VHH binders against q84jc2. Designs and how they scored, part 52

Target 1, 232 residues: q84jc2
Amino acid sequence: MSKMRNLVEEKFLEFYESWVIQLELYLHQLLIAHNNNTMSETELRHLISKLTTHHKAYYTAKWAAIREDVLAFFGSVWLNPLENACSWLTGWKPSMVFRMVDRLRKSRVVLVEAQVKKLEELRVKTKFDEQKIEREMERYQVAMADRKMVELARLGCHVGGESVMVVEAAVRGLSMGLEKMVKAADCVRLKTLKGILDILTPPQCVEFLAAAATFQVQLRRWGNRRHYVTHS

## First folded at step 4 (VHH)

Design k44 (framework vhh_ozoralizumab_d1)
Fold by ESMFold2-Fast, scan of step 4:
Structure k44 (fold): chain B 232 residues (1-232), chain A 126 residues (1-126)
Amino acid sequence: as target 1 above (232 residues)
Amino acid sequence: EVQLVESGGGLVQPGGSLRLSCAASGFTFSDYWMYWVRQAPGKGLEWVSEINTGGSITKYPDSVKGRFTISRDNAKNTLYLQMNSLRPEDTAVYYCAKIGPYRLFYESLTSYFDYRGQGTLVTVSS
């Protein structure tokens, strides 16, 4: 299992580094589009579609990986310590994206009253969905301290190979529950992202996606600069 | 199948000029941003230029800015790179590329440009 876990980590590390490089290339396109109003609606929609597809590719890869080893996503090897410290259930906290939306209110591409109302409604629903998942995480932690789990842990400390097999089976069961919670959190992320993009016009979508990608890229750069100097 | 066919490379003296072409087929060329990238022997891929769908927005790194010009003809499904004031450090295989909409889990770091062709060699000697 450890051998397969290491392979999953190695493969996702390679995937993620490639995915981030492509995100930076898309960010350049978004910033050009945002700073110049020369692009047609068709061109903007195509750029938005590329970003949406790129994010879908990430979740497709992630869900394949968590099926094999969900624990690899808690304290991920492909993320620096700052990125890991900012993670909520293996990814970005859904309500956090509304901070990027706040920039649109002060930008040259003004939100209309109907959009502001829909965004506030979506923000409230997103926060509700987050709290629901946080309650599920709390129940999971309580279940880990359950009498049966404590007894299995004690058995694992005092008996040989047979107890190891029983404990490993229990850990696999716990990992399945954790995978379900991670997928639930990712569904809230995708629902929130889709909701925002459905409310915004194409120029506003470009500005929002640029803000989100900029934050993701800068957070990675800040964390890498603090702990390690990378030599190219 | 998506196909990109580069041409126009060759041997030139420092200070010379070349015009590269890329014939695209198998996709709606006018819907994609297009790129020129290059790879010198023993080095990684380097982005050289990019152009939006309509040709109104172009971008270059400082290493080629003012010397290279990217353009496109959507009616002919063709991408161009005009290279002027060539330097020995411009010696590389040049590829035209688009960014793919989908990346597979386990793809390598070198595969983020999809559907690039065989490339065309540019040698700037002495």
Scores: ipSAE 0.000, ipTM 0.136, lowest interface PAE 17.4, mean pLDDT 79

Design k45 (framework vhh_ozoralizumab_d1)
Fold by ESMFold2-Fast, scan of step 4:
Structure k45 (fold): chain B 232 residues (1-232), chain A 126 residues (1-126)
Amino acid sequence: as target 1 above (232 residues)
Amino acid sequence: EVQLVESGGGLVQPGGSLRLSCAASGFTFSDYWMYWVRQAPGKGLEWVSEINTGGSITKYPDSVKGRFTISRDNAKNTLYLQMNSLRPEDTAVYYCARGLSFYKYLPETGSYMDVRGQGTLVTVSS
């Protein structure tokens, strides 16, 4: 028997499929812009704005969904197993974007010294914020093995109004804690993305966004290749 | 009250031509970039063409470059797609879209994104 999907999973699956289709359309536009010497700076900024708005739309939808069921984002049904395996706290790991910038610098993108300095400052800040969230997640996981949680688990094996009430309060607290951590991680992702785009020139932004979107789309295709659906 | 209404789709033979139109209302048409996108049966959305506010800049993917021409008439609030040398693989529903997005996000649901125009069917066969 397959696991039944709840309403949040059904709605976000529908949203995510549409969001990925639109990302592929934007990727195509980024690749055209990368190969086109006639696009003005205004046109490039417009395209960059489309991608920024698209990513913001994802987080708006995600935060609405986690408010209803944060656990849907831990092992998401709209992601294939490879995408889920590569997730860090329900999404991409912020420090990974600096690896992508480093690869671009070695092949096509020449950065001025001021940009290099700002990117290094942003990298250090991003790693600090990332580690802070990792420490909070560790404390959350350790708290699951705490004496009080063990007692609550034991109480859940007995009938009675007091035990039911105490267990319900604990579960609500756990969900609220996860929601706060996921939102914190997403804020680091958005700050990192904005920071990179603020440092890079419009042509460099196009190359960065094209690399990022290519990786996301290819990762999905590689995972789906192993688990492709043979149904019509 | 933003509305985009596509027309001009139909059945054509390979090598034939069709001209699609999109009537825009509820916004200042001349202030926006406009797009044509298509969706073939069982496939995702594919970007077909884009045009800037004044019509001086157009872009196409290699799959349609040289065969399709996007144009606009800002006085009539109308977008066009002239399709020549049509192939069976051009069979799709064609959508007109405004600005940055082919979707409408509804904040109250957190889960809805949809193509902005209703679409017009183009079938290339026999």
Scores: ipSAE 0.000, ipTM 0.124, lowest interface PAE 17.8, mean pLDDT 79

Design k5 (framework vhh_ozoralizumab_d1)
Fold by ESMFold2-Fast, scan of step 4:
Structure k5 (fold): chain B 232 residues (1-232), chain A 126 residues (1-126)
Amino acid sequence: as target 1 above (232 residues)
Amino acid sequence: EVQLVESGGGLVQPGGSLRLSCAASGFTFDDYAMYWVRQAPGKGLEWVSEISYSGSYIKYPDSVKGRFTISRDNAKNTLYLQMNSLRPEDTAVYYCAKDIYRPFLSWTGSYGMDVRGQGTLVTVSS
């Protein structure tokens, strides 16, 4: 069982390292596109599609991994401590991306009134979806301390036959509950990202995606440059 | 193919009760939030209730809060709406709806409710 857990962590670490390298390459392409006023809308849409496919690949890999070991995503070994500290249910908090949308309001490419209205409606919906998931997580944590779980913890102190099976079934149930919750949070992330991209024009999408990727890459670099001073 | 089939509507006196059911198929029911919406004669769609995938989070508009109760049975792929203290203004066709989630590659999707059943008619009249 521990060997299978090690394989899941090792496999996802290898995937994530490659995924981040590719994200940095896409970021360079986004920055070039942002500074190039001769790029066509078709070319911009193609680049946006590459980024969205890249993010979808992340969630496809993540969902396969959490089905095998969801706990690997709570305090992930492929993330530095700063990245882990900034995580909300194993990833970015969906409503935070609207702060990056505010950057577009200050650019020369002005958001039209209809876009501002749709973005505000999406922001409100996203916050409601977040609150819904936070209530689920709170209830999950409370359920951990209910009478049945306390009794199963006591049973775990007495090794023998059926008691091992009952404890293992309960632990499996807890992991499945976390998996459903993490997938729900990821669905809100994907719906929020798609919603923003559907509202924005291709040049605005490029600027938004560049801002988001820059923040993700810089957060990783800031955490990796952390140094401790030791005394003799 | 996503399919939602509403039932349980009928004629009821003011102050009466009805329980609506929605049978879901063609998708993993326990992965999606579900909604009840209604449309009164000659009016637009009105949101009535929302329930999370697990059933732990529930929300109502003030117009039905305290009178209506949404619930789900994930083992039976069924959504319910218990309606108590019914009023003439509750008269409407009631629809169940699935939360929408579309892959990024589609570009045709939006977020929100997927309403595709024919609905069930609730008439509150003396």
Scores: ipSAE 0.000, ipTM 0.110, lowest interface PAE 16.6, mean pLDDT 79

Design k6 (framework vhh_ozoralizumab_d1)
Fold by ESMFold2-Fast, scan of step 4:
Structure k6 (fold): chain B 232 residues (1-232), chain A 126 residues (1-126)
Amino acid sequence: as target 1 above (232 residues)
Amino acid sequence: EVQLVESGGGLVQPGGSLRLSCAASGFTFDDYAMYWVRQAPGKGLEWVSEISYSGSYIKYPDSVKGRFTISRDNAKNTLYLQMNSLRPEDTAVYYCATFGSRYWDLLYKPEGFDYRGQGTLVTVSS
């Protein structure tokens, strides 16, 4: 039972593999910067800018691909089963990054009270936006079931090419709704990432980005090397 | 559950002024950036103004800069748009909106926001 890849899946797989290799190179630079207190603020800001540009490139490519085939992003072939199990609406769950931020409270570079307050405000906004999208997902699933029942009823009343056209229109509508939902989730991700980086100092940004990249790279490696149990 | 209700639109002559209001309910208003967007007949949504959750950070496109002023009253869960020196090209349905990404694109047009009101019509004509 092997799944063949379509053109969108093949193109994004090639993109994603290259993107992850570059992420690993940036992670190496972040770890060097984290362990080296001689880097200037300008040098640290330049490195942080490389990471934000790299993430922007990912979402640019993703949104182009989703326009062609949003369903390719559900059960993605470029992600292993462990990565897919950890996904929330085709990507990382926005509130999860605050667990990485919490590690900064115990780090060598201590957060000041003003930063803690701003991060908590951002956490609350992120959680609200996340729950709003989850409610939209629930409504989408209910609407999908309702539309399917309506289409089944119409198929009972009509036969031939007319029923085929109606079904195709409904499926197109469902795909458009799913695309908007995925983009909304990505907007929350980008807003959350930007917000965190705007609050943190450059050394704290480096530590945060290193933690996030380390988790992403290791999760991929664990799944690819089978260092996890996939059977009961 | 989330509701945004715009008011204050109407007919005004070129050079005139109008003040729009947006009453927000069903969410924590003071935790969210708010936007005014407009749609002229037969055209797409156009971003008009942006204000941060605290009111400290405000942005306008060049087309309305110096003529329009966005403000908010978090105690009343209300957003405002003061429009001065109105022009015929300002004729549109004006919407109050929230959510949407300006994260990496300064020129981003906020189309298809999660929460948008029913709109209020502004007509600039004699």
Scores: ipSAE 0.000, ipTM 0.118, lowest interface PAE 12.6, mean pLDDT 79

Design k7 (framework vhh_6qgx_2)
Fold by ESMFold2-Fast, scan of step 4:
Structure k7 (fold): chain B 232 residues (1-232), chain A 126 residues (1-126)
Amino acid sequence: as target 1 above (232 residues)
Amino acid sequence: QVQLVESGGGLVQAGGSLRLSCAASGFTFSDYYMAWFRRAPGKEREFVAAITSSGYSTFYTDSVKGRFTISRDHAKNTVSLQMNSLRPEDTAVYYCAALPGRWLDYFTSEDSYDYWGQGTRVTVSA
């Protein structure tokens, strides 16, 4: 892109591109394990562990980056426009993964009643956590329109050293609030992912992770068509 | 006009090392992700390793991880694959390939790559 990137954006762009390529490699392994299963349960658990570690690495890198510049994650330069349009608080919406779980109900290895009950309980809990975060976001947006913030915005239109510093301090405060909210959303994502994997058997985990990775990779490919106009 | 020229292939004993190089011309090298693929006799082409346009990140198929190292030199428009601890199973024709790096697509799919070299043969004896 012609748009200049700050250091945080450059560093995370490099990280994310690498992370997605490795996800594609893991997806290939998941699809082989699923379609031509010759693996032991121990081998499947090892593969699932690699995917879990990979997702944890993403959040480790993300939380380090948002500590420096959370606003980089609102309108991310490492995501194409379609990926950005599908984002909920800088990432995937936790409850959406249950649509992928519903696919497992049609698999050859069907879910047992105890798993269905636990998944339904997890779905309800996840939805409650999402609604709580959405209410916090609404309060944050109301605070943005607060009389004090409006007055600071007006003050910022009149160039002066101390006025600029006061506006910058207020923006920094808003960024800290966004960081806490993004971390809260990411905690719901990680809890939801762990919860699903804890309920499913290793073959079901492989199928679920393959479905999730396929969707993520395909969404990126669909959006990339817009930027590969002259060729792939 | 685009050209990818590979070199460095040859015959080596198991446990030995080889360094493959690929010289690129006719496109803006620094805007492209570079990869190595291989095709063993009677098999389909498979992904081996890739390096991002910046050179910051590298990726390997599990069977070569820890043994192979991919690198690039922007000043010379070259990508290299250092192959250590070679095994008979690594015997294949190795291909250099280029993919536009603005938006990532399937790095492991040969269909994603616009430009390909002619290949260089690597034979590892038991």
Scores: ipSAE 0.000, ipTM 0.263, lowest interface PAE 15.0, mean pLDDT 82

Design k8 (framework vhh_6qgx_2)
Fold by ESMFold2-Fast, scan of step 4:
Structure k8 (fold): chain B 232 residues (1-232), chain A 126 residues (1-126)
Amino acid sequence: as target 1 above (232 residues)
Amino acid sequence: QVQLVESGGGLVQAGGSLRLSCAASGFTFSDYYMAWFRRAPGKEREFVAAITSSGYSTFYTDSVKGRFTISRDHAKNTVSLQMNSLRPEDTAVYYCAADRWFGSLYLPTEYEYDYWGQGTRVTVSA
């Protein structure tokens, strides 16, 4: 009667909870660094490296998990409903981070003209890569409908016969397609993060990473403290 | 003065083995993900193998999985690629690359690495 969690969902839930706790600890360190003008460039680079390694650990674990069960990442049990509602192909939308950078420019981040130009070039490239993936997803959705119809027809033709192998082969094909698209989207995310960090100075990287981590942590907190609405 | 210097390339007969090495200098080697790419005649540069900064995880393209082994030595600042059961299709110029980011193994994408070697040629006779 009750919904059962599969092994992949259980393992990734455990991983993700630990990963978010460590992200909050790193956020605290980023905020201290941002408010401390006496930290050396070496100290700032070390902190940036810890955050970069932490994000790489997430994608390493995610890609291992999606190889086993990519569908676990569509409507993930380790994310609250708000986090799931804000997901684009199982994660943050790459172009969204440039809106965050733009807000920091106006408020606290001092950027030279050369950096502004490079960030705009990266924004355009990121948006192009994003749209390319969206087109692939549209093609996949059409293919999904076709495969589902084919499988329904096959099941009808093999009533009382052997059909398990055919269904399993179709499901593996569909999962393989989704896995490729999720990894493509993750690759754009990683390229976008790397590109931003390559353009910014270490103090600016700390400000950017602090803003990004703050948004992620606050989104989770807002979703967990969702306002309850009652009908009449 | 960042440098990646490859060695170990050469001519080998099908079924043979070669060990490629890449010596890194001028950056904090232990902070970088290391990878091998190759460019075969008439083809684009493709991913071959990668190893994480910690050495904990390794990644391979399907065509070399089970035949090639990537490893790293932090004390010597080197990354190595042991190539066994070589095929004529493995003929290519092999490049060592260093980056802070994990590449995609399922969708061939151009991934811009921070540092690249000049390449070493591997020729597998038919």
Scores: ipSAE 0.000, ipTM 0.158, lowest interface PAE 14.4, mean pLDDT 79

Design k9 (framework vhh_6qgx_2)
Fold by ESMFold2-Fast, scan of step 4:
Structure k9 (fold): chain B 232 residues (1-232), chain A 126 residues (1-126)
Amino acid sequence: as target 1 above (232 residues)
Amino acid sequence: QVQLVESGGGLVQAGGSLRLSCAASGFTFSDYYMAWFRRAPGKEREFVAAITSSGYSTFYTDSVKGRFTISRDHAKNTVSLQMNSLRPEDTAVYYCAAKIGYSWLYPFTRDEYDYWGQGTRVTVSA
C-alpha cells in the first residue's frame, strides 16, 4: 500500500503486535495443558478464561478504533498480505472455525453425539448469520455508491464552506454504516466462539483454542516470511 | 399484503416427476428464507426443503435428499421444487412458506415461518 499511516493505524498496530505476542504465550500454556493432561478442571477453566478475556480485549480495542476510523480496518496495515487475503469483513470468517472443531472429532478428547449435534446446529446458525451480514454489506455498497454520486453532484453546484460540510457529512455517514457492519460481523464471531466453548468440555476447549491460536500464529508467520522472501 | 401462491401439483405415477412453483408478492423476496412443507393425509405438516434468502444454502429432509431440488428466481419472485423419482409416500398437500432471513432461526421448524400459501396437492399413485 502507498498511503501514510494515521494515528489510529499506528496505535492499533502497536496494540495488535503486543496482543499477538501474548496470544503466543497463551498458546504455549494451552499446548502444555493439552500435552500433559495433569491440570485440574479449575486450572483448565482459569486458562480458558484468560483466552476468553484476551479475545474480548481485542474486540474492545477494535471497537474503540473503528469508532475513530473504521476504514483503517479495510486493508489493515497491521496484517500481512496473507492475513488480509484470509479476512472477511475485517476479521476471520466465523464458519471457518468449524474446521478446527472438525479436528476434535478425531482427537484424544472424544466428542459425544449430543455435542456433535449441537456443533452442527451452531455451524448452520453461524452460516446464516454470516450470509445475513453479506447481504447487508452488498446493500450498503449499492446505497453508498448512490449516495456518494448524489453528494458529488451537489458539490458541483456549490462552492466554499458548503462543499466542505457536504463532504464531511457524507464521509461520516459512510463510516457509521461500515462501523455498524463491522460490529455486526464481530458479534457473530463472539457468539460463535462463545457457542463453541459452551458446548465443549474444558479439555476440549483447550484443544480447540490451541488449534485456533496455532492457525492464527502460523498464518502470520507464513505471511511474514513470504513477504520478506519475495521482497526483492 | 404478503401472498404466496403455489402451483404445479397434480397426479403422477410412481417414479415420475413434478415441478412445484411458488409465486411471492407483497414483500422484498430477496430478504426472505423460503421453504416447502407438506402434509400427508392424516399426518402433521412436515418440512421438505428450504433455501436461504441469498440462495447460497439449501436444506432437505432425509427422505427427499437426492430426489428433490429447491431453487429460487429473484427476477420472477419464485421458489421452485423439482421433484424426481416420486414415491406414493410423497403424496401430500405441499405448502410454500416464507420467513425473514434471520440466521438464528431453524429452517425446518414450522413455527418459525411468518407466511404460508394455501397449498397445492400432489398425488403419487402406486
Scores: ipSAE 0.000, ipTM 0.091, lowest interface PAE 19.9, mean pLDDT 79

Design m1 (framework vhh_8fcz_2)
Fold by ESMFold2-Fast, scan of step 4:
Parts: C-alpha cells; structure tokens; sequence
Structure m1 (fold): chain B 232 residues (1-232), chain A 125 residues (1-125)
C-alpha cells in the first residue's frame, strides 16, 4: 500500500511539474495573442483548443491517479503550501472562476448583455452544484466522528488479523467516498470551464484563459519563492 | 536591472536559415521560461516560441512548427532561435522576451520584458 502510494505520488509529481511548465508556455502564447489584433478567429480558436486539451490531459491523469490513491491529492506533495491552502477539494473552487470573468467587464473586450445574462445563469447553476458537494464534504467530515468510526479506531488497537482486515476495509471505503466526491467536484469544474468558453467570443476566451493561467502560475511562483528561500 | 540583448538577424533568401541569439542578465536565468516574439511590418506583436527554465519543454507557433528550434544555454545565460526554411512571412523584428507576471495586476499591456532593439530578420530575394 505504502509503496504503491509513493509510486502514485512520484508519478503524478513528475506529470504535474511537466504540466505546469507547459501551462506557463501556453500562457505566454495567450498573453501575446491578447495583444495581437491581427490574429484570425481560426487561429484564436486553435490556441483555445490547445488550452482546453491541456486541461483535459490534467483531469485524465488526475482521475487515473485518484483511482489508485485519492489521499495523495489532499495535502499534495507536488503543490507548495500556498497552493494547498488555496485548494477546495483538490483544485480550484468553481465559483471563484467567475471573479476572473468579472475582470472581462473592465477589459477592452467588452461583454454584451446576452453574454452577461448567460454567465449569471451559469454562475447560479455552478453555485448550486458547488453547495451540493460542500454539503457532502461536511457530511463526510462529520461521519469521521461517528460511533462506527470510533469503534473501528478501537479495533485498530488489536494485534489480531481479523481486526486489521476490518479496519483496512473501512479505510478503503473511506477512500472510495473521497474519490467520488473529488470526481464530482472536477465534473463541476469542467462543466463550468466549458460553459464559460461556450459563452465567450474567441478574444474573450483568450483573455479569460490568460487571467486563469496567470493566477495559477503566479500563485505557484509566490509559494515556491518562499519554499526556495527556506530550503535553499 | 533585467537586460535582454538580441543579435543574429539579417537579410536571407526564402528557404534560407538564420540563428538568433539573446544574451540575458539581471535575473536568475534558469528560473524563467524564455520566449521569442516578433513584430512583422504593419502588424502586432506575435508569439513565436517558448522554452522552459530547464530547457526540458518547448512550444511553437503553428506558423513556425517544424521550421524553428528554440534552445537555451543556462551556463552562458543565452537563448537561441534556429530558423530554417524561412518564408517571406517570417520578416519581422524578433525580440527575446521574459514574462513579468507581477505587472498583470497593474492592467498593463506590457507583460514581457524586451528591453533591446530586437534583431531585424528580412526574408527577400
């Protein structure tokens, strides 16, 4: 178990480091594209497609990894303490992304009334789905203090094989519950991202994706700078 | 403090090759991804290629994919752009660029440090 857990952590650490490096390179493309009024709609859509494919690759790798060891994603070794502090169920909080959308209202690429209405409808749906997951998370955390869990913890004090097997089965069930919850949260994230991109024009998509990627990369740099100074 | 100095441009025929160089100073070079961007006559700034701080990852604009190669030498604090099969469309001033994410909150349109004059590439017969 422990050895398999370490392998999952090591493989995802390697994947994530590469994935973030590639994200930063895509961010550079987005920043230049944002300041280039000569790009065609086809060229902009191709760039947006590269970013959406990159995000899909992340969730494909993540879901494979959480199937093996979901606990690796809580307090992740590939994230610095600042990134971990800003996480909601192993990733970005879906409703927070609309703060980045709100920045588009102050940009040179203005949102029209029809887009504002659709984005507000999406925000309401996203908040509803987010709240359902938060209620499940609260129930999960409270269940850890239930009599059944306390009883299982007591059984862990016995050196007998039968007690060990019962405890291991309970821990496995606990992990499966977390997997379901993390996947539900990721589905809301993907649905929210797709919804926003479907509403926005290609130039607005570039600006939105640039804002999101800038925040992610900058948050990592701020946190890593502190870590680097401490451990250098 | 940050200084980027481009060189290696010139006049070349279509199908020809050029190698651009960028000398960096004033920052921890290996901690930053580096980019080549260009400005064709009468057009806006266009991103060309990027390379990670370690040199382990590269990415290219579709228009140059397979024709250009970005390389870096962290010991010499240099980034290079090897250009082959040059087209008339590649005519531009080329700049070596480092993104400045700290300026994002200032609502600045200048997200890249490119302090030099750039290096002119002209593809013509």
Amino acid sequence: as target 1 above (232 residues)
Amino acid sequence: QVQLVESGGGLVQPGGSLRLSCAASGFTFSDYAMNWVRQPPGKGLEWVSGISGSGGSTTYADSVEGRFTIIRDNDKKMVYLQMTSLKTEDTAVYYCARPDYELWYLDSGEYFDYEGQGTQVTVSS
Scores: ipSAE 0.198, ipTM 0.655, lowest interface PAE 5.2, mean pLDDT 82

Design m2 (framework vhh_8fcz_2)
Fold by ESMFold2-Fast, scan of step 4:
Structure m2 (fold): chain B 232 residues (1-232), chain A 125 residues (1-125)
Amino acid sequence: as target 1 above (232 residues)
Amino acid sequence: QVQLVESGGGLVQPGGSLRLSCAASGFTFSDYAMNWVRQPPGKGLEWVSGISGSGGSTTYADSVEGRFTIIRDNDKKMVYLQMTSLKTEDTAVYYCAKPAYDIWYFEGSDAFDYEGQGTQVTVSS
């Protein structure tokens, strides 16, 4: 079991490091594209498609990995402590992406009133979906504290094959529940991202994706500098 | 102080080859992805290619894919752009660019440190 868990962690660590490196390269492409008024709509849509495909690859790999070991995604070894501290159910909090949308309201590429209204409707819907997931997580945590689970934990403290087997079965059941919850949270993330991209024009999509990728790369760099202490 | 010095540009015939070089100083070179960007006459900046800090990953603009190769030498603090099958539309000033990650909020091309003068590439028939 321990060997299987370690293998999942190793494989996803290798995948994630490569995925983030590629995200940073796409970010550089987005930054240059943002200031190039001569790019065609077709060229911009192709670039947006590359980013969308890249994010889909992440969720494809993640969902395969959580099927094997969802607990690897709580306190992930491939994330630094700052990234882990900012995680909401194994990833970014969907409503936080609207901070990137707020950037567009202050940019030189102005959002029209119809877009602002659709984005606000999406923001409200996203917060509602987040609350549903948070209620499911609360129910899950309450179930963890129920009398039967507490009693199983006590029995697991006693040496014996029968007690160990019962505890292992209970943990497996809990992991299946967490997998469903993580997938539900990821669906809210993907729905929110698609919703924003569907509302925005291609130049606005490029600016939004650049802002989101910048924040992700920046958060990783800040966390990696955690031990850099300068005394003033 | 971050310094990037580009070289290797020149006049070349269509179908020809050139190798651009960029000498970097003033930062931990291997910690940063490096990019080549270009500005054709009368046009804005166009992203050309990027390479990860380790050199293990590369990405190219569709217009240059299969014709250009980006490589780096971390020991020498150099990044290169090998250009083959050059076309007249490749005529541009080429800049070596380092991302500026201290920018909290994205504000365009100022997110790159490209403090070199660039190197002129002219492809003529």
Scores: ipSAE 0.217, ipTM 0.667, lowest interface PAE 5.2, mean pLDDT 82

Design m3 (framework vhh_8fcz_2)
Fold by ESMFold2-Fast, scan of step 4:
Structure m3 (fold): chain B 232 residues (1-232), chain A 125 residues (1-125)
Amino acid sequence: as target 1 above (232 residues)
Amino acid sequence: QVQLVESGGGLVQPGGSLRLSCAASGFTFSDYAMNWVRQPPGKGLEWVSGISGSGGSTTYADSVEGRFTIIRDNDKKMVYLQMTSLKTEDTAVYYCARGSYGLFYLEGDEYFDSEGQGTQVTVSS
């Protein structure tokens, strides 16, 4: 329970470091595939499948971890300060991936009119789902602030074991609500990712995934470099 | 190797109830989220409900929330779907599915495994 909080953070830190190393290896393969147009459609689909499976593994591990300690994902120790500053509900903001899609339109990979229309429909749907979650989170924050303040006020009048039980109940309630919201946000992320990949051709999927992975890896590198400059 | 066997379907009148069962074998049941998905006549697959490996988290499609309840028994390696207040729109073949993404909407079977032909639920007067 409380004892498991630090262990959850340590375990997910180890998982995330390994996961990022593998993402960098996949990014290298995506960049080779993008720059060399000799790969067959079956080879490209296999590479896309590896990336899709890799992202699925992340959400599988994340949801197991938030079941134990969702608060670890707000201000995560496995993310540098820049990565944390760019987070929206413990991850990437779903509508942000359409900036990677916009780059496809400007590249040598040509999107046909039907794809452009479907991507715009998906963009509108994603922004709508994102705004709905933002409104739900705002309502949740108001409700949780009220409950937490009431519990803190009650604790101010008591000392001893009974106050520990009240604090534990309040924290559990907060965690359950946040877990629901984080999973809802992750659901929008995965639906958005799948939707984009379903619309794009295999070469376009490779370029999109390469752009997304490049951004994620570079953001981490920029944040890590800034951390060293700040502390060294 | 992985086997999922659905049962409990049948003909029921609008407003009625049914309990679907899924018997799982060939894997460590408690390590996987389990889902119910359905295919109405002439339509694609629709995700209905999901439950985490521990049973601590459940989620439902908007169309069934408040009417359906998903539960699991890890000792018996079973997952169930308790359906109440059934509507004609609930008519479909229901499939039990194993998947990492079992807690949200997914189209297609790319994210799931399933065995057999599912179990038919018909809601009609």
Scores: ipSAE 0.000, ipTM 0.115, lowest interface PAE 16.0, mean pLDDT 79

